VHH binders against Translation initiation factor 2 subunit alpha (eif2a). Designs and how they scored, part 24

Target 1, 261 residues: Translation initiation factor 2 subunit alpha (eif2a), of Pyrococcus abyssi (q9v0e4)
Amino acid sequence: AREYPEEGEFVVATVKRIHNYGAFLELDEYPGKEAFMHISEVASTWVRNIRDYLKEGQKVVAKVIRVDPRKGHIDLSLRRVTQQQRKAKLQEFKRAQKAENLLKLAAEKLGKDFETAWREVWVPLEEEWGEVYAAFEDAAKDGIDVLKGHVPDEWLPVLKEIIDNYVEVPTVTIDAEFEITVPKPNGVEIIKEALIRARDRANKEKDVEVKFTYLGAPRYRIDITAPDYYKAEEVLESIAEEILRVIKEAGGEATLLRKEK
Key: E = the ipSAE of ESMFold2; O = the ipSAE of OpenDDE; V2 = 0.75 times the mean of E and O plus 0.25 times the DockQ between their complexes.

## First folded at step 12 (VHH; framework vhh_nb_b201)

Design c3 (at its last look DockQ between E and O 0.49; V2 from the best seeds 0.00; counts 0 for: pae E 5.9 > 2, unsure alone 64.5 < 65)
Fold by OpenDDE, look of step 12:
Structure c3 (fold): chain B 261 residues (1-261), chain A 122 residues (1-122)
Amino acid sequence: as target 1 above (261 residues)
Amino acid sequence: QVQLQESGGGLVQAGGSLRLSCAASGDIFSYYAMGWYRQAPGKEREFVATITSGGSTYYADSVKGRFTISRDNAKNTVYLQMNSLKPEDTAVYYCAADLSDYWVSPDEYDYWGQGTQVTVSS
């Protein structure tokens, strides 16, 4: 880990002290480093009272705008961070922290110190996957053997146990639309029942979630979350067949609308 | 996965006190942050309090000074001591766990309990 962040880097920080002219923050990713955020960098608009925007103890994602390692000065900006950047940084940060905590647990179970765990597990996995949590996700999905050869074998049983218990298999979400019409007085009810049945059937499958959204007659959106694209597409096909069948039997018409990939 | 079970909810008069407990399963309790959220009828779920693995605590402004969050790692349990309760505190209270030891919005927590009802009468 670097001693200081780089200019332009997004960092997670905790507000520690607030003054009229700015705030002092601790960098959560750089232990022992304190940064300053000038009042002019708190918001894009004029800030009359900094306490309207910041609170002591508040966690923030900030952009590093200046670093002076010689003086130990780090300047942060809050106004230069978009919502998307904030979300992305927080996700990255959380994944790293989660991986670290899981590794700490593994080390504890093996009677090893964290330094050893860092050297034997963290570094090799980071080098191969770019992100340790990504390695854990792959192990959760494809089995612990994906880590074989990258870490000492003695870690594998413990990591398997931990990963199986605490790491969720990544999912993908696909979407499509249906056009459905039933020319009956109770047509809306028929459509609703058909969609509910299809949804409930699909949701019984492990790690599959189906959601229907009404977009305005005759259009309905379907969102399918599954472990991978193959499974998602399979579920979509199954659901589509069922819906088409049921609607046709009811004297209606149904069409699956899918954008070309 | 970690299972969370809340307890201690009930009916209490305004100005009264109540202590909620949340028992967590698993062996990783000491490494993650625990939080309390609440949801009143017709309202969105809202943050109440969080405690990190290191013992740092954070509170919503609406409960600051009245509520205290604490944890017992030996018992894998987090507590919420609620004092000076108000009718507006009426809600289902949910326990949450974050394995990143970092609290954020409700949709980013790893585990949730089933909730316990707290009702504060006037």
Scores: ipSAE 0.496, ipTM 0.825, lowest interface PAE 0.9, mean pLDDT 91
Fold by ESMFold2, look of step 12:
Structure c3 (fold): chain B 261 residues (1-261), chain A 122 residues (1-122)
Amino acid sequence: as target 1 above (261 residues)
Amino acid sequence: QVQLQESGGGLVQAGGSLRLSCAASGDIFSYYAMGWYRQAPGKEREFVATITSGGSTYYADSVKGRFTISRDNAKNTVYLQMNSLKPEDTAVYYCAADLSDYWVSPDEYDYWGQGTQVTVSS
C-alpha cells in the first residue's frame, strides 16, 4: 500500500546495475522504485571488488537506511542485515509470492482478472489472517469452509482445488517403539484395544495424527504427526502413560523404547 | 506438486555443444522461475542460469555468452543450450524450480531434479 518504504524496513530488491562506487536496485515490493547501495554498505569487511558480492539480476534482502521522498532517493544496506533477518524476510516474501501465484491461477480458471482476485480474495484474506498464505494453510488444514464469509462463494470451488493440489501444512513426525506383553490367553486382544483407545483419543485433537504399526511380538511402533516437536512429544508422553497404566493393570508389562542420546 | 526430470546429458568433445532439457509436471509451470545448477565432484553446487516466469534470463559469469536458457510453457519444459563447452563445464547439471522469481542461492529453490551428467573431454 505505501508508495515508499520506511527507514529501517527490510526489503527484497533486485540488483540492476553495478558500478565501482555502488549498485542500483529495484524494490520488488515497491513497483517503480529504484534504490542505491553504496559500496561501504555491501559488507562489514573491506570490499575490494563489489562484483565479488553482487551480481546483476540477484535478489537480496536489504535494510532501508535512508528515504528522501522529495528527491525520490532510497538508500539500502546489505551489511546491516543479519542472517536471521534475511531468512525471516525471505520466508515472508516467498509465502506472499506463492499465494499470489496460486491466486492468479485461480483467477484464470474462474475467468477473472487479477485486479478482481486482489479485491475480492487477497484483500479480505490479508485483513482477516494478516497473510494470505496463512488463510490458504488454514483452508488446507481445516477445509475450504474456513474461507466462507470472507470471499465470494464463487471462488471457493476453484480455491479448494488449487489449495488441495499445491498447499501443504508443515508438520513434524516423531516415532518410538513399545515393547508390550500380556501373559494371558486374550493378551493380543487386550493390547489391541488399549492401542486403539489411545490412538482414537489422541486423534480427536486438532492437527494430531497417531498411527501404530505392528513390528512383530512384542514390538509396536508409534508414529505421531503434529504441528511442532513440543506437541508431538506431549502426545507421545500422554499415550505412553496411558498404555503403560492400562497394560500393567491387565497384568502385563509395557516399555517405551527411546533412542540413545 | 512439481516434479522435474532432466535429460540430454552425455559425453562431448571440448568446443562441442549439448542441449539439456527439463520436463516439469503440473499446470502451474508458467508461474515458476526455472534454473540450472551444476556440481562438479568435490565442489559446491553452483548457479548456472535462471529464467523467470516472465522470461527474463540471468547467467553465471563463467557461462555467459556460451549458454542459453529458454522455456516452452506449452510443453512445460526448460532448456539449457550449452555451446563452446570446456572441460571445466564437466558436472552433474540439476534443474530447479521456485515460486519466487530468480535467486542465485540453491537453498532458495523449492524443487529439484535428479541431475544429468555432462562430461567434456579434452
Scores: ipSAE 0.163, ipTM 0.590, lowest interface PAE 5.9, mean pLDDT 86
ESMFold2 (binder alone), look of step 12: mean pLDDT 80; pTM 0.820

Design c4 (at its last look DockQ between E and O 0.77; V2 from the best seeds 0.00; counts 0 for: pae E 3.7 > 2)
Fold by ESMFold2, look of step 12:
Structure c4 (fold): chain B 261 residues (1-261), chain A 123 residues (1-123)
Amino acid sequence: as target 1 above (261 residues)
Amino acid sequence: QVQLQESGGGLVQAGGSLRLSCAASGDIFSYYAMGWYRQAPGKEREFVATITSGGSTYYADSVKGRFTISRDNAKNTVYLQMNSLKPEDTAVYYCAADLSGWYTGSPDEYDYWGQGTQVTVSS
């Protein structure tokens, strides 16, 4: 771990003490380092009471605006962090904290201390995936064997248990519309049955979810959630083929509508 | 999957008190930041209170001094003690959990949600 942050770096910091002229914060990612945020850096608007913006114990995302290693001074800004920058840093930090907590649980279940878990699991997974939580997500998606050869085999059963219980497969969602008509007295029943069968068949696939929403005759919306866009498109094409076939055989018409971009 | 189950909702007169509970499944409760959110009909879900894994608490301005969040790690349960209830506190109250153990105020940052419990405050 680097001893000091760099100027311009976004950091997670915890508010420790609040004064009328500013606040002192501990850098969560740089143990033992304290930083200062002047009241002028708390918000872009005029700040009358700093306690309206900061509380002791609160974690914030701040930008490092000055580092003086000779004096040990680090200055932070909250107002110089955009919402996009804050969200990106929070997601990165949150994912790291989740991975750490899951690894702590795995170590407890194996009767090992966390230093051992860090060395044997965290470090190798970070090296290979760049981010430990991403390795956990790959294992949730493709099975625990993706970790084989990267961590000692004794960890694999407990990691599988924890990943199966606490890690969701990352997904994407696409949508499309169908126009469907069946010119028969029981046309609505035919359409409903076709949609239900296609939905239920698709929902049997691992990590795939399909939902139909009635938009008003003849329009129906389909939402497909899948592990990636390639899989989502495959599911959509499969459903479209089935719906078109079944509806045409029943004497109707169905058309898949996609936004043109 | 982690499950959150709220209980303790109901009908109460203005000025009264109610205690909500949220039981969490699994081995990992002590690592969660736990939160309460509420949603009145036709309105967006709003923040009520959060307690971090380390025990720090945060409250919406509208409930400060009236509501207290607490946790009992031995029972895998978070509580919301609601005192001096007002008709505007009427809402469905949702329990939320975040595995990272900390709080930012945004509901988009919570991993797990309960199904909610109705709280109705009559005048």
Scores: ipSAE 0.321, ipTM 0.716, lowest interface PAE 3.7, mean pLDDT 87
Fold by OpenDDE, look of step 12:
Structure c4 (fold): chain B 261 residues (1-261), chain A 123 residues (1-123)
Amino acid sequence: as target 1 above (261 residues)
Amino acid sequence: QVQLQESGGGLVQAGGSLRLSCAASGDIFSYYAMGWYRQAPGKEREFVATITSGGSTYYADSVKGRFTISRDNAKNTVYLQMNSLKPEDTAVYYCAADLSGWYTGSPDEYDYWGQGTQVTVSS
């Protein structure tokens, strides 16, 4: 880990002291480093009272706008962070924190200190996966043996227990559209029932979620969330077949519309 | 998987008080940020309050000054003390847990949810 952040970097920081002219923050990702945020960098608009925007103890995502390692000065900006950037950084940070907390728990269970856990588990997994939580996700998905050879064997049982209990298997979402028409007075009800049945059937499968959205007749959107693309596509095919069958039997027409990949 | 169980809901008169509890299963409670959300009939689920693993608290503007969130790590429990209750506070209240220990204000970032407890405030 670097001693100082780089200019342009997004960082997570905790507000420690607020003054009329700015705030002092601690960088959560750089222990022992304090940063300053001038009042002009708090918002894009004129800030009359900085306390309307910041609270002591509040965590923020900020952009590093100046670093002077010689003086130990770090300047942060809140106004220069977009919502998208904030969300991305926050997600990254949260995943790291989750992984760290799970590792702390593992260390406690094994009677080891966190330094040992860091050296024996965190560093090797980060080197291989780029992100420790990603390693945990792979272990959740494909089994704890994916970590074998990367960490000491004594960690595997406790990590397995923890991962199985606290790490969710990653999912993917695909989407498609149906055009459905039923030339009957109760055609809308028929379509609705067909979609509900298909959805409910698919949702009985483990780690599969299907959602239908009405886009305006005759168009319906389907969103499928599954553990991987293969499963998602399989579910889509199954649902499509069912819908087509039911609608055809009702004297209607149904067509699956997919965008070219 | 971690389970959350809410309790303490019920019927109360306007101006009254109620304390909700949420008990979490597992052995990692101290690392969680805990939050309360509520959903009224016909409305979207909305943020009420959160307490981080470090003890920092945040509140929705609508409940600020009236509600207090706290936690007891020894009991794996988070509390919501609700004072000066109003009819508009009527909702199902849900407990949520975030393993990162940090509150972001987004409900989709929580790892676990309770089943909810009904709070009804009469006029």
Scores: ipSAE 0.422, ipTM 0.779, lowest interface PAE 1.4, mean pLDDT 91
ESMFold2 (binder alone), look of step 12: mean pLDDT 82; pTM 0.830

Design c5 (from j5 with Y103I; at its last look DockQ between E and O 0.75; V2 from the best seeds 0.00; counts 0 for: pae E 3.0 > 2)
Fold by ESMFold2, look of step 12:
Structure c5 (fold): chain B 261 residues (1-261), chain A 124 residues (1-124)
Amino acid sequence: as target 1 above (261 residues)
Amino acid sequence: QVQLQESGGGLVQAGGSLRLSCAASGDIFSYYAMGWYRQAPGKEREFVATITSGGSTYYADSVKGRFTISRDNAKNTVYLQMNSLKPEDTAVYYCAADLSGDIWTGSPDEYDYWGQGTQVTVSS
């Protein structure tokens, strides 16, 4: 609902004009607002030629360092944005764009204009979930009924259809390490076959994905993707039990290392 | 959820041409940014070209002037016209879709959906 960004906010902006002393950008999230980035804010190193760093039409994540609403002045910095902050803001921006596109489709299917969809769906979901796409992900995971009471009931059938077709069920991934040895000439093949069997059996379960990576003898990494951490740990325990049994029967040793940092 | 299917790959002599197609399922295709990536054996997946939902195009330096990406929203299809092919272009080519409609870094992590790939082999 804000007309201007706050100082310290990370924004997505599009480079419009480049001069020797700086660049003018449009704020993608604040329609009609233009901002300025002084050349000293483009990079941590001394900038000899601003066009080595910025191109017209380029989208950037920038930090708002000054706002003067009376004069309409907004100053941006690129150098004050870490890579982690840039990635997080980009993900947030892209998820918002996805949610908006899905809501536009829902409005078309119901014969409603987007203003109505924004007021009746976007605003309530953003208020309750903090992020509309997160509400869609919860509905994909737990069913459309999680949205009941938050949006008018007439939206639910079309949103269910769209969410079922376009929104991935959210998952978590854990990793762990096995140390495995088999003191036989064909020991590596025995280990490989045991890992393949355990992986393939686990992968038959709904919403579960298991991958093994060889780290160099005797080390193997397991990655488990599942609907939540409880399920991921359950799958890890089941796989560990099977691997320990099979490897011990083959005359080897297997150990699960659970250290996480 | 969304299905992407590539076609048009094959064997071609150096200097020749191929056109790849990628058909997308669903009724939201016009909102996608569509991309082509390629992967040779033992190498990482490499950016080739992208077209945004708005029609802006971007190319890897290695293919500029030789490859052209285009889209037909009425047919839910994106194309890659590959001219002046080189042995170095040999790879599996993958179609990708990003529902946000725009491309920032070209990283494979930014794409929501991937096709199964089509083999392109360029003989010397």
Scores: ipSAE 0.405, ipTM 0.751, lowest interface PAE 3.0, mean pLDDT 87
Fold by OpenDDE, look of step 12:
Structure c5 (fold): chain B 261 residues (1-261), chain A 124 residues (1-124)
Amino acid sequence: as target 1 above (261 residues)
Amino acid sequence: QVQLQESGGGLVQAGGSLRLSCAASGDIFSYYAMGWYRQAPGKEREFVATITSGGSTYYADSVKGRFTISRDNAKNTVYLQMNSLKPEDTAVYYCAADLSGDIWTGSPDEYDYWGQGTQVTVSS
């Protein structure tokens, strides 16, 4: 909604023109705004040829290092962006774009223009959730009624349809460790079979994924992905009970190791 | 959810051409960025090409100049024209869709939906 980005802000930009001394980019989040990236801001090391680092049409995450609204000048830096910052910004940007596209589709289905959709749906949801896609995720998880009172009722049916079809329910991942020993010649096979059985059983549940990782005898890591922490913990408990039972019956010992959070 | 179905794979001689198609279900195709990936036996899945919702295209260096990605929104279909095929192009080719529509990072995790793949075999 802002006309210009702020200094220090990370932005998504598209390379449009490359020169020996720098590149001109368009800001994807600020339509109509062009920015400049000096060759000294392309990399932390000396850049001999800017074309070794940038290509026309390439999208980049850059840091805004200077803004002059009076002159319309925006300066960007690529070298001042860490990989973590880049990844975070891209994920944020993608979520926003996904939400926007879904809203566009909703507007189209209702025969409304995007401006109306923006005013009636985007703005209220952003104000409440901080991020529109987060609202859509909550609706996917807990039902469309979570949006009641925030948007006009006429939007709810179409949004429900779209959210149910195109928005994935968020997941969480928890981890734990098992110590398992079976003092038999085929002990390793017994352990493997027990873990595989437990994994396969849990993976039959909707939106649940269990993965075991061997860390070196007698240590095994378990990673559980589920829709929420409650479900993840439930699955862990179930799996732990099963593993402990099976291993004990085989004459072995099993212990769940987990730090309390 | 959106289903993607690849077709057009098969056996072709080195230097030959093949055109893959990917049909997408649903009514939101025009908002997707579409991509092609491939996986050869014993290798990791690798990026081949992507076309944004706006029509911008990106290619892996290994296929640039030989492969062309295009889309027909009216048919909910993305295409991969493969020319000058090489034995090293042998792989299962997968279609992918990204609902963000306009970002390319080259990461498989960026895409929301995947097809089941179509086999392409290039004989020497």
Scores: ipSAE 0.472, ipTM 0.797, lowest interface PAE 1.3, mean pLDDT 91
ESMFold2 (binder alone), look of step 12: mean pLDDT 80; pTM 0.827

Design c6 (from j5 with G101P T105V; at its last look DockQ between E and O 0.76; V2 from the best seeds 0.00; counts 0 for: pae E 7.3 > 2)
Fold by OpenDDE, look of step 12:
Structure c6 (fold): chain B 261 residues (1-261), chain A 124 residues (1-124)
Amino acid sequence: as target 1 above (261 residues)
Amino acid sequence: QVQLQESGGGLVQAGGSLRLSCAASGDIFSYYAMGWYRQAPGKEREFVATITSGGSTYYADSVKGRFTISRDNAKNTVYLQMNSLKPEDTAVYYCAADLSPDYWVGSPDEYDYWGQGTQVTVSS
């Protein structure tokens, strides 16, 4: 871990003391480091009262705008952080914390200290995956054996247990559209039933979710959430086949509209 | 997966008090930030209170000074003491768990687990 953040880096910080001219914050990712945020860096507009924008104990995502390691000075900006940047940093931070907590639990179960866990599990996984939680996700998806050779074998059973219980398999969502027409008085009902049947069938599969949305006759949108793109596409194909079959049997017409992405 | 079960809801008169409890399954409770959310009919789910794994607490402005969130790690339980209840506090209250110890932004999407909810009704 680096002793100091770099200029331009986004950091998670906790507001500790608020003054009329600025606030002092602790960097959550750099233990023992305190930073300063001048009142002019709190908002893009004129700030009359800094307490309207910050509260003691509040967590913030801030941009590092100056670092002086010799003096131990770190300056932060809140106004220079976009919503997108904030969201991205927050997600990164949370994933790291989640991984850390899971590792702590694993260490506890094995009767090892966290330092040992850090050395034996965290560092190797981070080196290979770039992010420890990503490694855990892969293990959740593809099995604990993906971690073999990267961590001592004694960790694998406990990590498997923890990952299986607490790590969600990542999902992807794809979308497509159907044009469906049934030239019968009860055509709408027929279409509805066909879609419901297809949806319910697909939703029985583990980690698969299908949603249909009416866009206006004759167009219907399908959203498929699955563990990966391959599975999502497979489900789409299956659903499409079923819908086309059912609609054709009912004397209607159905067409799958898919844009290549 | 972790299961959360809320209890303690019910009917209370305005100005009254209720204490909600949320029991969590599993052995990882001490690592969770625990939160309470509520949803009134026809409204979106809204943040009420959160307590981090380290014990830091955060409250919505609408409940600050009236509600208190606390936790008992030995019992894997988080509590919400609700005092000076108002009719506008009527909602289904949900317990939530986040496997992030110290950071909170007040978004429902950030929580890993949710309870089924308990109904709180405050009569005028």
Scores: ipSAE 0.254, ipTM 0.695, lowest interface PAE 1.9, mean pLDDT 90
Fold by ESMFold2, look of step 12:
Structure c6 (fold): chain B 261 residues (1-261), chain A 124 residues (1-124)
Amino acid sequence: as target 1 above (261 residues)
Amino acid sequence: QVQLQESGGGLVQAGGSLRLSCAASGDIFSYYAMGWYRQAPGKEREFVATITSGGSTYYADSVKGRFTISRDNAKNTVYLQMNSLKPEDTAVYYCAADLSPDYWVGSPDEYDYWGQGTQVTVSS
């Protein structure tokens, strides 16, 4: 395992001590390693008071700009981290912490120590998926059997229980618009009932969520959340067919407006 | 799925005290970082206090010295003791939980689970 981070690496660090010229931070991912962030690296603008940007105990995402293992010196920068890079690293760190905590729970339920869980589950899953939480997401989506052959079989029942309870299935969302008119005194109510019935029927399917939003007559927005784009499109087509049929039978008109790029 | 239920809100005179409680479902309460957030009408939800799974506490400057967050892992409950209350503390208070126990979190966007909120009203 690496004792020091690499230059250019994004790390999570905790602010420990703040001085006028910079701050000392502890590297959360490299236990026992302390780093320094010079005040010039705190922000892109000139920093008058470092305490306007950092407080003791705060966690930050920083870029490693220098490493000298012989002297134990590690230098960090905040200003060289884009917002996108910060969000990505923070998500990665949080996902790793979630996976670790779920594995600790699994080990507790099996009567195994965490070192055994790390060797038998964490390491193989990290090697195959690159990220343990991603393996848990695949298991949540496609079933626990995706982990067979990668971890000892005794782990599978407990991991299935924990993953089903605590890991959300990744989804996609698509949107489209309907233009709907019914030239009758109760036309708005006819439209609402048609939309509600189509929505409620579609929402009975596993992992599918449909929502309609009124945009102002004659416009209605549909948002469909589903496990993948193929399923989302299938649901959209089914709903569109039902709405066109029902609205035409009621003496109205309905058109599905698709975004074309 | 984790459920959070707040209680202990109500109407209190300025200078008074309230204790909020948040009960959590599930077997892994001790692994959560727990937090309190609040939202006054017309304002964004703001950070109040956080306690990590390891027991470290963090507070917004506006409540530091007046509010105390604590947890009882045996009861799956987090508390917010609110002393020296001011009219400016009037808000809906939300309990939040995050499965990253060693990560200090000061932003609402980073919490996995939220309660429905409890109203705290501080009158003059």
Scores: ipSAE 0.031, ipTM 0.520, lowest interface PAE 7.3, mean pLDDT 85
ESMFold2 (binder alone), look of step 12: mean pLDDT 80; pTM 0.816

